# Designs tried in a protein design chat: VHH binders against p49116. Part 124

Target 1, 238 residues: p49116
Amino acid sequence: EGPLLSDTHVTFKLTMPSPMPEYLNVHYICESASRLLFLSMHWARSIPAFQALGQDCNTSLVRACWNELFTLGLAQCAQVMSLSTILAAIVNHLQNSIQEDKLSGDRIKQVMEHIWKLQEFCNSMAKLDIDGYEYAYLKAIVLFSPDHPGLTSTSQIEKFQEKAQMELQDYVQKTYSEDTYRLARILVRLPALRLMSSNITEELFFTGLIGNVSIDSIIPYILKMETAEYNGQITGAS
Below, E stands for the ipSAE of ESMFold2; O stands for the ipSAE of OpenDDE; V2 stands for 0.75 times the mean of E and O plus 0.25 times the DockQ between their complexes.

## First folded at step 7 (VHH)

Design ua13 (framework vhh_brivekimig_d4; at its last look DockQ between E and O 0.46; V2 from the best seeds 0.00; counts 0 for: pae E 7.5 > 2)
Fold by OpenDDE, look of step 8:
Structure ua13 (fold): chain B 238 residues (1-238), chain A 121 residues (1-121)
Amino acid sequence: as target 1 above (238 residues)
Amino acid sequence: EVQLVESGGGVVQPGGSLRLSCAASGFTFSSYTMSWVRQAPGKGPEWVSSISGSGGSTLYADSVKGRFTISRDNSKNTLYLQMNSLRPEDTALYYCVKGGYLPWRKEFDISSQGTLVTVSS
């Protein structure tokens, strides 16, 4: 069998809504986040191995790991997104909610810690100067995680994850031959993704979804969306 | 000029069926995803269903999945919504919209008058 990923899977270009407002409102944040989510899901869909798992398994897999994929996407697109500004805006919005006594003290702490973890993760990835290939493989490793409950075809998923890991190893050895421990440094970042709550991520970035639609419910829609439709959304076409 | 004209609304009993139509003009119909959106009294607009330009892909809101069927005839520039097993909560003005579902958009580009569906005993 051929490689799990090709050069086409390395490209990960997020287009932000334009123009950027002076004040980042909930709508802008939600749209930006949604675009990233769509991009991430469509990236997954473009992988032949992912397609080979079948629609039901694909959906389940993405439902299990969307938060991790999204977070990796945030890290990868942090500059383009002005992530620090977005996070600051989110905090500001949260502060307003706090003043209105809409959140418990414990919830506030959880949300703030989550924001901190997101920022730290993205900063750590930036410090490592992760390149596009490495991100692609890391996303693949996260995507093809067999350890989520309720998954079918776990043997195949595991095989694909191993393949992703092997290809990443080969790439790092080839590209960064003088850095013997680069692979380990990169992989050791992945556990941080599991510390992040998908529910809190959804609350922070996707509060502006129509009718409070859950990410879980929208995933099948995203996965079934045609590429042309996605492109139309990016260009502002209805 | 883009024109969308909805029809087929009416009053039905719970469990009944209706078929809505939307006649489209002023653009290349087959090139665009089309959607149905509804607005109940006192509520904001709600996305119902979308269908790709070719008709090869259909999407539904969870609230209507299994009950509603979206289709289109590109030769007639017409969008359809077959509504079965109607419920009182389906009562709304139904609008035909050019474009697909955008999860972050609270406002739909509604330029038509819509067709009223009333489900009541």
Scores: ipSAE 0.405, ipTM 0.741, lowest interface PAE 1.4, mean pLDDT 91
Fold by ESMFold2, look of step 8:
Structure ua13 (fold): chain B 238 residues (1-238), chain A 121 residues (1-121)
Amino acid sequence: as target 1 above (238 residues)
Amino acid sequence: EVQLVESGGGVVQPGGSLRLSCAASGFTFSSYTMSWVRQAPGKGPEWVSSISGSGGSTLYADSVKGRFTISRDNSKNTLYLQMNSLRPEDTALYYCVKGGYLPWRKEFDISSQGTLVTVSS
């Protein structure tokens, strides 16, 4: 029965498109976000417990939590992807849309509030200095959530989530033995992820040149890609 | 070295059907996602549909969902697009493309002649 995750699941290395353009554009942002999405799906797909649940359950879980996994990925990779710079470029784009009367004031308020929430989440994670093991277990807790509507096999999913929680607790207690409240501080960050809007995430990071993107609709396709092609999507090859 | 040859296009009335084929050579066909892309007169390329290397997963543009069906025969290195309930808006040059396509990424590796579909009364 070994641990839920191995050391290979702790490694989470995002490769950015190269070279970085002089000024960020929607193509660079969408490519960067696509690589992170595929890296996150690759990570989930490689977990033996996830594989054991079967394809229909896998699809249902990822449809329910992809935005939370993506947001954790943004926080983990915020420095390497220069997330603050990307968000600033998006804000400038939105301000140009206001001057050209292309977006309503209510929509812009919703998007700006979402950007603020995302930045504050990433800042809070950076202030806690969340390490790679902690991120891996947080992602597992989010992935194996039994309380999403419409899931089957919820008893098995709950067992995997409990195992992830137990292993995180053991890791934190062993590694940060002088900080008795670290686990609690980490876990109280998770509810904010459920408040992130998948629709706005799609608009910020995936919809630029192409309208009507629904990541939910393409998840079955992404999960069934052959591994070699999948790795090409993560690195921008093929 | 990579060769993709489309066929099956033609002129059809609205509501009609066509089945496109794409013969592939010069690469291991079963290892790659394949896609259909179309280009209407005066417009840029538009993604239509994709199918995984094994054929187990498919994806469609909203404009064709329910009307078009992508399929493949890996033993014959052939990609298919069954087009039903055709509309004048489907008039385009249709290309098959090696590799995956995502709705927000417009980079197509088009290296073939395509096959023309014209829907007109």
Scores: ipSAE 0.013, ipTM 0.403, lowest interface PAE 7.5, mean pLDDT 84
Fold by ESMFold2-Fast, scan of step 7:
Structure ua13 (fold): chain B 238 residues (1-238), chain A 121 residues (1-121)
Amino acid sequence: as target 1 above (238 residues)
Amino acid sequence: EVQLVESGGGVVQPGGSLRLSCAASGFTFSSYTMSWVRQAPGKGPEWVSSISGSGGSTLYADSVKGRFTISRDNSKNTLYLQMNSLRPEDTALYYCVKGGYLPWRKEFDISSQGTLVTVSS
C-alpha cells in the first residue's frame, strides 16, 4: 500500500509548438491545447490506481472529467502557454464575428461567459500560488470522481478520491502549516470546474484537430494503448 | 530496413467496397501503432485511420468514420483497411505508415509506392 501519487506524478511539463506565430491562428491554438490534453491523459495513465480500475472504467472517467483536467492544466500551464494572449485572440475573433453577423448573440454570449469563467478560475489559482503537488492532487480528486452518471463500480473510485483528498490535506498541513485556511481556499475552487461546458471548450480549443475527430473518440484511442507503445509512439518519452 | 507493401486497390463504383492490405517487414510489427494515410490527386497527405499494436484501440477521421474499418493480423504482419460505401472523394493513393495519430501530425514517413483506389461511375 503506497501513496496514491509519487513525485513522478507531480512533474507536469508542457512542450509548446515552436515558434509562436506573430498572429495566432486556429491551428496553433489547437496544437497547444492538444499537447496539453495529451499530457493530461499521459499523466492519468501513469497512476497505478487509475490502471487498476481497468480500461472501460478509465475511459468512462476521463470522458466524464477531461474538461476539468484540461482546465486545471490550462491554469497550471497558463504562463508557458501565454494563455492570456490566446484568450485575447479568441475574444478579438468573437468580436469580429459579431460585427460580420457570423454568430448569433446568444451563442457569442455563452462563449464569452465561458471565457470569463475560465479566466477567473486561472486567476484565482495564480493568486493562491498553487504548487505542483497541489495541482497533482486536485487533478486526482477530479479524475477519481464517483458521482458522474453512468459509472459502474463507484466504491473503488470513491476510495481513491478520498485517498487523494487525505494526501492533499496532509501535504498542505505539513508544507503550509502557517496558513490554517489554505486547504479550504483551494477546495472551494473545484465546483467551478463543473460549471464549464466541455462542448464550448472543444469549440474554443479543438476545432483544428486533424481528421476532425472528437475528444470523445481520442480518449479511448489513447487510453487503450499499451504503455510502452504509447510512450514510444505518442509522447516520444522513450 | 522497414518495408511496407500496400495492395488491394482498384476501380469501383460509388457505394462499392474494397479491402486494402499492407504487408510489413523489418520491424516488430505488433509493437507499433499503424496508420492509413491517403493522397488525392493534387493534394497533400490526409490521415485516415490508426490502430494500436494490440489492435485494441482505433481512431478514424470524421470523413471515413462508420464506412471504413481498420484491423490487423499480427501473426501475418499485415494491416487492413475495409472500405465500404465508397465515394468519389475517397479516390486517392493509399499508404500504410508506421506510427499513430497525433492531432498536429501533418507530415508522414511515406517510403512505399501505395495502392491506388479510384471511385468513379
Scores: ipSAE 0.690, ipTM 0.861, lowest interface PAE 1.1, mean pLDDT 89
ESMFold2 (binder alone), look of step 8: mean pLDDT 82; pTM 0.821

Design ua14 (framework vhh_brivekimig_d4)
Fold by ESMFold2-Fast, scan of step 7:
Structure ua14 (fold): chain B 238 residues (1-238), chain A 121 residues (1-121)
Amino acid sequence: as target 1 above (238 residues)
Amino acid sequence: EVQLVESGGGVVQPGGSLRLSCAASGFTFSSYVMSWVRQAPGKGPEWVSSISGSGGSTLYADSVKGRFTISRDNSKNTLYLQMNSLRPEDTALYYCVKGGYLPWRKEFDISSQGTLVTVSS
């Protein structure tokens, strides 16, 4: 059987809105986050193993793991996004909301804890110097999670996850042969992704979509489009 | 040359229904995502709904979900919007546009006259 991922699946290039405004605003943050989410869905739908599971399973998998994929994407694209600057702007808006009595102190605490967990995760990935191949396989491990409620084809999903784990192990062993514990250090980062609230992520990064379209609605819309049509809309190619 | 002609608008009471049509020409209609966009007086354009080229995938703004149905007939190069349970806030000029919903899309290629929908008590 061929590899789960090809070199084309390692490429993950985020195109940021241009120009960057002098002062960050919610529209720029939302557009940047939306571009990353769409890139993440584009990446997932390009995987032959993912396509083989069928539309209903594809939709269920991405709905269950979009927050984990998005967070891995934030870590991978942190420099391109100037993520630290975006998080600082979000914190500033949050502090202004407290002063205007728009949010409770308990809610602010939850959101601040989420931001701190996100920053810690991104810093740990940066410190480990995770490369493009490692990110691709971590995203595949997250995507092919067989333990989400309501999934069909769980045995096939589990096999794809195991294949992702095996290919990651092979890659790390060959590329970082002198670092016998690197794989373990990378894999122990993954559980933190599942402790992060998708609702808080949506409120922080997708405020421009609130009251317009839900992420749950966008996911099946994007995944069910024909490939040529999707490429025409997302990349501008006819 | 791409041409889009909307029709079917009118005056209707709250709770009423209207069906809008858009006749498309000048491009391979079945190969493109199509959308309905509306513009209320004094406001910018607001995306309403999108449909994939095959008709197999649809998306709706939260404000119209469950009330509006987008559909297409590729053999006739025609896009439709069935509007049920109309509300006063649905009052707007309605345009069909070539292209789908993207969260960062703020400009729509609106070159047609649109069709006016007025919901009044």
Scores: ipSAE 0.448, ipTM 0.783, lowest interface PAE 3.1, mean pLDDT 88

Design ua15 (framework vhh_brivekimig_d4)
Fold by OpenDDE, second read of step 8:
Structure ua15 (fold): chain B 238 residues (1-238), chain A 121 residues (1-121)
Amino acid sequence: as target 1 above (238 residues)
Amino acid sequence: EVQLVESGGGVVQPGGSLRLSCAASGFTFSSYYMSWVRQAPGKGPEWVSSISGSGGSTLYADSVKGRFTISRDNSKNTLYLQMNSLRPEDTALYYCVKGGYLPWRKEFDISSQGTLVTVSS
């Protein structure tokens, strides 16, 4: 069988909303996050192994790991997104809520800790200077995680994860031959993703969502989107 | 110029049904997600439903799930909203919205006149 990923899966380019406002507002943040979310899911869809699992399994996988994929995407696109600025804006918005006494002390702490974890993770990835191939394989490893509850075809998922790991290993050995422990340094970052709450992520980045719409509920919708349709909306092409 | 013209609104009793239509022009209709948004008196706009350009994907607000059905005919550049089991709380001006926003986003560009739906006993 061929490789799990190809060079086409390495490309991960996020297009930011334009123009950028002088002051980052909730709309801009939500739009940016939504685009990243779509890009991440679209990326997953582009993997033949992902498609081979079937629609139900695919949806379940994405539901289970969307936060991790999204977070990896944030790290990968941190510069293009001006993530630090976005996070600062989010904190400012939260501060307003704090002043209005809308949040409990415990909740404030949780949210602030989450932001800290996110910042630290992204900073750590930047320090490691993770390249596009490495990100692609890390995302694949996260995507094809068999240890989520309720998954079907777990043996096959595990096989794909192993394949991703092996390919990453081969890539790192080939590309960074003098850095014997690079693979280990990269992989030890992954547990940090599991410490992050999907609910808090959703609250921070997707506050522009209406009602009780959850990321979980829209995942099937996103996975069924046509790329051309989405691109048309992004570019404003009429 | 983008033009959206809603129709099909009216007065209906609770439990009744209406079908809204939106005639679109001035853009490649099939390339855009379309949405229905409604605004009740004294309230802000509320997202109701969205459909992808091809019609392959649909999404609904929880308040209308199971009762409303969004559809489109790209050959006619027309968006539809079938509303069944209508409730008084469904009373609002209903607007057709062109894509440019993700379907679940709170902010919408409403530029049309809308069609009034009144549900009253």
Scores: ipSAE 0.052, ipTM 0.513, lowest interface PAE 3.1, mean pLDDT 89
Fold by ESMFold2-Fast, scan of step 7:
Structure ua15 (fold): chain B 238 residues (1-238), chain A 121 residues (1-121)
Amino acid sequence: as target 1 above (238 residues)
Amino acid sequence: EVQLVESGGGVVQPGGSLRLSCAASGFTFSSYYMSWVRQAPGKGPEWVSSISGSGGSTLYADSVKGRFTISRDNSKNTLYLQMNSLRPEDTALYYCVKGGYLPWRKEFDISSQGTLVTVSS
């Protein structure tokens, strides 16, 4: 039928907390990350194909892929977020945790390796100069992933993923017609997203959540809201 | 004007239960998210739970998850908090607040008297 994504789905504008504090703290980092996560869920909710799958499937899909969507969002919004500055602040906090003997050296190394992988991913996307249309379709490809354990309606999800891949190919071929291998260079970056630990992402970016709620709990809270209520809350939040 | 009146507080032993109520007036209750917020003696306000206008979405602070249940009756303009397995650390003034959970919301518009919950052994 119609295209999977409309021009509305290409727009992805993050509003940062203001003012930026003189020294970054866990609350500012958490608020910035939370705004991006909410924007990412708002984006997913706006896709008609996503809504057609039903609330239970929507919840399962986002719970499975939120870290991939969030990481793509970090890469897309790296400049507006001053992501390098945020990551430096997180590293500084981790160094202080070593000195205060609050975390083991092995755990800190694991977390630092995660930060390095995140930086590598964001740098690779920046070097490729991924545009807004390409980001929208990459998010759609990871969102409509039929291969997560426990999913139902996998054949319909697979069809939406294939539609996203087809529309991305058509876009890249027409827009970057002289770069025959651009699509391949973009798509080979996606598997790295699944190697990123959602638990480590949650620890790094969401430790300051009010009430210490998990991302797993926030996802169904946001996705199961009535559309009018959701739009009112997210517009006021932005 | 927006008016919120909490009730149902009292003194209970650890492991006990209480059901709090909030009577709302002055606005279209069913169109708004609602929250419960508590303030322990000498502490700042702590968000406890939120519910969407339709009641279809709920969220709970980790400290109360599995023990507390938020609900609403839009026909009566009333918000509820069912509190089970109460602990001494649940002792606080409980407030009904207009508005839902947002991860970055640090302040709640608390203008009502609240209802006191005391859990003592």
Scores: ipSAE 0.666, ipTM 0.858, lowest interface PAE 1.3, mean pLDDT 89

Design ua16 (framework vhh_brivekimig_d4)
Fold by ESMFold2-Fast, scan of step 7:
Order: sequence, then structure tokens, then C-alpha cells
Structure ua16 (fold): chain B 238 residues (1-238), chain A 121 residues (1-121)
Amino acid sequence: as target 1 above (238 residues)
Amino acid sequence: EVQLVESGGGVVQPGGSLRLSCAASGFTFSSYHMSWVRQAPGKGPEWVSSISGSGGSTLYADSVKGRFTISRDNSKNTLYLQMNSLRPEDTALYYCVKGGYLPWRKEFDISSQGTLVTVSS
């Protein structure tokens, strides 16, 4: 059969809310993050191998890996999102919260450690100059992870992950033929994604959803959306 | 064109139940997610629940989860909201809306008259 991903799956274009406000606010950050999350789920949903696993498996995989896909998306779209500016605004807000004693010191420490890990990951990806093909295959590798608790069809998931790894290797060796160790440098970045808390990601980027609806509830709802409605909401019409 | 007509509202005491209906026309009902949105006196619109085109996927606001049930009959182009264990804070005009819940879309295309639900002792 053909490759795991087509050229369509390499394309990953985030449409930001317009205009960007002079001062960043919670609503702009939440909308930007929500658009990226929806784009990431739409990307996964469009993969034939993913569709072949069936709806129950699809839901379980995305619930297990949404934070990893989202973080890879943040790194890939860092310039489009002005991510460094968003993170600086979040850090400034946290420092002001210390002055007002709104959050416990332990909680602030956890959140600051998460931001540091996120910045370190995005900086490492930028330093490696990861391209669109490499991002697509890295996302496929984390999506088709057979080792999450509670998964079924793990042998088929593992085969798709191995196919993603093989196609990434083929691409890197042909495109970056002089850099013998590039693939190894890229792959050793992936374990860091699993150390990042999905709860803290939700708090930082999806504050507008807290107390209203959870991402775990949104995932199966989004994956079952009609394609036309899904695309219409991602692109937006003003 | 697109027309939505809500019905089934009324006055009920706390702990009571009501079943709302929405008759849809002018579009392929089964191809769209549908939502219930409410607006309490003096407040902005609040999303309540959404259902997928097939009816296989539902989503509820935390405030109504376990008390309200959204459903649809695509053969009749009708959306339903079964409301149980009603509370005074559920008092609102209830609107049927074409489309699902999306976290960045806080504005809803409300063009119908809605149906009034009043919960009082």
C-alpha cells in the first residue's frame, strides 16, 4: 500500500484570530489554542490509517496523546502564534499573581516548570530547524503510540508507528544526506512530550473552558463532527 | 430559508420536568450538529447542550450534565431537550441553534423567538 501520509497531511496551516490585540488577553489565547487543537484533531482524523482503526480506538488514541500533538503544534506554529509573546504574557501574569497572593507558591512553581519545559522543547525544535515533513511524521509517531494504558488494537497501532518511523527515516536520509545523526537528534526530543502535564496545558491555554466543559468530553465530540462543519469552524468566516 | 421553531416551555416548580422541541426546516437537518442555548433575564446567552448530526455524540455544559438529555429525530427534523430536576437558575428563554458547540465561538446565531421556561416555587 502507499505511504502513511500524503502531501495533504504535511500541510498544517493555523489561521489566527484577527486582529491580534495590542495587549494579549485570556480570550485571544484560548481562541488561538482552541483553533490549534481543532486543527490537530482534523489533521489526525484525515489520515486513512487512523480512520481504519475505528471510532473507539481513534477516541482513545487522541485522548491519550492530545497534549503531545498540541505541544508539537505549538512548536511548529510558534512564529504564526507569536508563542514567545504569549508565554511572556503568561509569565508576567503569574509574577503579578505572586504579588497579590492569588495562587499558592507550590502551584506557581509547577506552572513555571511547565512553561520552562515548553520553552526548552520549542527552542530545541527551532534550533534543529524541523521542517513540515518532519513535523508531520513526528505527529504520526506520537499519534500511533501503542503503549498508552487501556488501548486495544495495539499491534496494528504499533505497525502504523513503525511505518511512520520508517518513512521519516527515508525522508531525513534523502533530504539531509550529509547530516548522518539528524534523525537521532530529532527522535530523542519526543520523550520530553510525555513529561508535560495535560492539566497544566489546559489551565494555561484553555482557561475559558474550565468549569464549562472538559477536553476529554470535547475530543469524541470533535472527532464525530461532519467534515463541512469542522472545516467551516477552523477557517472561520467574518 | 433556515427556520427553527421552539416549543414545550412553561411554568414548573423546582424538581419538575419539561420536554422542549425544535422543528427545523430549510436545510439538511441530519447533516448538522444542533445545540440548545438559553438566555436568563439580564444575562447573555449560555450554551446548554449539543448533538451530532447522527445523534451518536452529545455534549453538555457542566451545569446541566446528568439532569438534561439532548436527542433528535432526523425523520421528523426535530430536536429535543428533556429537562429533569429543574432549578430556579434554569429559568430562561431556550433557543434551538444550527451548529455545535465550539469553545472560541461564544456568539450564537439566535433568530427564532425561543420558548420560555420558568422555574419558581
Scores: ipSAE 0.604, ipTM 0.815, lowest interface PAE 1.4, mean pLDDT 88

Design ua17 (framework vhh_brivekimig_d4)
Fold by ESMFold2-Fast, scan of step 7:
Parts: structure tokens; C-alpha cells; sequence
Structure ua17 (fold): chain B 238 residues (1-238), chain A 121 residues (1-121)
């Protein structure tokens, strides 16, 4: 009952590490990416519909879609992150790795193709001038995906996805009434998120994680937290 | 005032086991994530494991995963670390710390004395 998302779910404010180093390094990139991933998980766990599915389902959903949520977050926060500068630093590091023969040419090609896909996605979202409400509903659509293998409660997940789609439609038609095809242009961008490898995203953005923990391990840890101490640190909501 | 007291360390042979305890006071223990952090001789602090306020969620550094188990007893305001299959590389002063895992957490508020774990070669 009630809308799937409230105005509080539209607010998505990333706090970047400070100060920025003279030269971008793995630790700064990893901290920036980790702050975005933690903000994304905090956003998801705050949704009442998500809470209603239960912890096991919540963990399975986020494990399946974290890369899509993270990529949407990169697009939404591209200016705040200076994403183009981060990607340039990653490319520079890859060029150095080629010369030291640390990576195969095929692997480097896969990583460069991933970076190209990411840039194209972010550019398409910027060109469409996606607003905060649209980002919130797109994240909800990918979060409530009933088609991932091994999921239970798929009927309920599908209902929440449909609710997200309907509320996005209502918002777009009301706010952008003269742009008849805006919704279609937005939704056709989503399948591209599933073509981007979560393994390559993890290698590019999360190699500096303290304790060398995997994203797969971090997800259930964060989703099952009960205290407000973590929330205060990641959201900057003091 | 927050007070943390670690115990349970000792000398053990490789492959041995130890159980560390941390007695907490001065705050609502069940409302906070807790962590174990260690400092090997001549090295900086290394995060080992974290546990949520209820104990329902845990996280481990790759170096200890499958060998160490973090737990808590909120009725006793006590944090535990069960260490199995100990290796010489596990030799360190072990500290409990108020607060959970954050990927950007480089420094820990280590104000307690810690408990020494020595794994002989």
C-alpha cells in the first residue's frame, strides 16, 4: 500500500574521499567506488517493499544486481566523482600493465571494451538528462528483477518491479508531458547493464578493499546490519 | 567512558586453537558493530573480522576466512574470536574495537592493551 518509493528514496548524495591525491591511486578509486556501493545498498535496504521480502531474498537480489545498481550510481554521480578522470587513470594503469606483460592482450581487450560500454551508458544517461526520480525508479526496476536464477518469491518481486515501472511511467508522463517517447528511450537503456561483467567491475573499482574481501561477502554483511552507526558514516546525514 | 579489555591470548603451536574474549563496558554493546584488529610485530594494524550488533551478520578478512569465527554474547557484553588452524603469520597483538567494517577505514581507535597471540614455528 502506498507508493513504492517516497521522496526520501530520491535523495542520493555521494560523499567523496577528501583530500583528492595528486595522482589517483588504487586506494582512492576503491574508496570512492566503495562509498558509492555502500550508499546503493543503504538506499536499497531503506525501501519498505525490499524489507518485506526478507533477508535471504534481499541478499539474493542484491548479489544478482549490485553491478547494475553500481553502474546506475556511477552514471548518476559521474560529475561528483569526476568519473572521466577515474576512468582515464584506470586506462593509464592498464597501459602500464601491458608494457610489463602482467596481463594478456585478450584480457586487456575485455577490460577496455567494458570501459567503453560504461562510458557509452553514462553518456546516454547524461544526454537523456535523467533526473533523480527517474534514477530512483530505474534502480528499483533492476533491484526487483524476478528473472535471476535461484530466486524464491518471484511473484512478489515481479509485482514490485511492475509497481516501479508504473510509478516511473506516471512520473515521466506528468513531468515530461510533451516528450511522448521519453519513457521508451529510458527503458531501452537498461538491458545494456546486464552486458557489463560484474567480475570486471570488481577488478576495476574494488581491488583496494581492506582485508581483500569480495563484494559477494560485503553484501549480506551490510544488508543484515541493525545499527545506525554505519548509516551515519555512509550517508553523511548528521 | 568506553572500556574494552581483551584476554585469551597465549603461545600455541601451528595448527592449534585459541579463543579470545573482549569485555566491553561504558556503552550499549548490542547497538554497535564490533571488530577484531591485529598488529603483527613491526607491521601496521590489520582488520580481521566484524560482527553486527545482533550477531546476525559477520565478515572476515580473506586471510582468516574458514579458520576464525567471530561471535558475541550481548547478555554478557562480551565479544569472542575463535581461532582454529593457527599459523605463524597469525602471531600478533589482538584488539577488539567498537565499530564494524568500512572499506575506507584505514585507522582503528586502539586504546586498549590487547592480548598477545604467539604461534611458534
Amino acid sequence: as target 1 above (238 residues)
Amino acid sequence: EVQLVESGGGVVQPGGSLRLSCAASGFTFSSYEMSWVRQAPGKGPEWVSSISGSGGSTLYADSVKGRFTISRDNSKNTLYLQMNSLRPEDTALYYCVKGGYLPWRKEFDISSQGTLVTVSS
Scores: ipSAE 0.654, ipTM 0.846, lowest interface PAE 1.3, mean pLDDT 88
Fold by OpenDDE, second read of step 8:
Structure ua17 (fold): chain B 238 residues (1-238), chain A 121 residues (1-121)
Amino acid sequence: as target 1 above (238 residues)
Amino acid sequence: EVQLVESGGGVVQPGGSLRLSCAASGFTFSSYEMSWVRQAPGKGPEWVSSISGSGGSTLYADSVKGRFTISRDNSKNTLYLQMNSLRPEDTALYYCVKGGYLPWRKEFDISSQGTLVTVSS
C-alpha cells in the first residue's frame, strides 16, 4: 500500500485578502479565517484515504476536528496572516466590549484565556520551526483521530492515523537525524489543540456570520464546494 | 451584461407557500454559485440560502431550514426558492445574488430589484 500523504499534500499556501486594510476589521479577519478554513478542508479532501472513508464518515471527521485543523493552519500560516496583529485586533475589540459591559467577567476570562492558548500554541510551533511535511503529517494525525464520539469506521481511521504517525517518524528520522527527540517534541504539542474551544474559535474568527449558522453546519457545504466556486466568491467579495 | 430578474413574490397567509424564480442572463450560469438574500422593512439584508454551480450542494440559514428549498435549472438559467410554511417574519424583499456569497460574509452585491413576499393574516 502506498503512502498516506504525497508531496502534493505538503503544499499549504494561504492567499490573504487584498488589499489589506489600514486597520484590521471584522470583515478582514472573517475573510482571512474563511479562506484558511476552506484551504484546510480542501486539503483534507485531497487525501485519498480521506476520500476512501466515504462522505458521511469524512464529514463527521472534519466536524470533530475542524478546530484543531484550523488551529494548525493558523500556526502554519501565522506569518502570512499576520496572526499576532489579527489577535491584537480581536483583543482590542473585546476590550471595547468589556468597557461597555457587554460581556460577563467569566466570559471575558474564558475568551482571553483562549486567545492566550492560541497564541502560545502558535508561538511554540514557531519555536520548533515545524516544516511543511511535519505540518502535513500533524494535520493528518489530527484528522484521522478515532477517539471522537459517533464516528464510524474507527478501525480504518486508526489505521490511517498510525500510517500518518509512521510516515512522520520516518520523515523526522531521515530529515532531522541529529535531533533524536524531535518527533516527541512535536507530538507533545498536539494535546494543546484539544484544550481549545471550537465555540470560542468560531466566535473570534467568524463573527461575521449571518444568522445562526455554525461552522459545523457549513462543513458539508464546504466539502462539496468546488475550488473554482470558492475562488469566485473570494474574488467577488474582496 | 449580468441580469437577474426575480419573480414569484406575492401576498400569502401564514402557513402558505410560494415559489420564487430568478432568471439569469449575461454570464455562464452553471459556473457560479447562486444565493437568495432577503431584506425586511427596516432591517439589514439577511442571507437565506446558497446553491453550488452544479446544484450538488445547498446551504440554508437556520431560520429557514426545513421550510425553504433552493434549487436550480442550469438548462434554463433559472434559480428557484421553494418556500413552505411561511411566517410573518419571512416578509421581505427577496433578491437573487450571483455567486460569491458565504454565510459568514456580511456584504453581498444586490443588483436586482427583488421580489416582494408578504406573509400576513
Scores: ipSAE 0.024, ipTM 0.313, lowest interface PAE 5.5, mean pLDDT 88

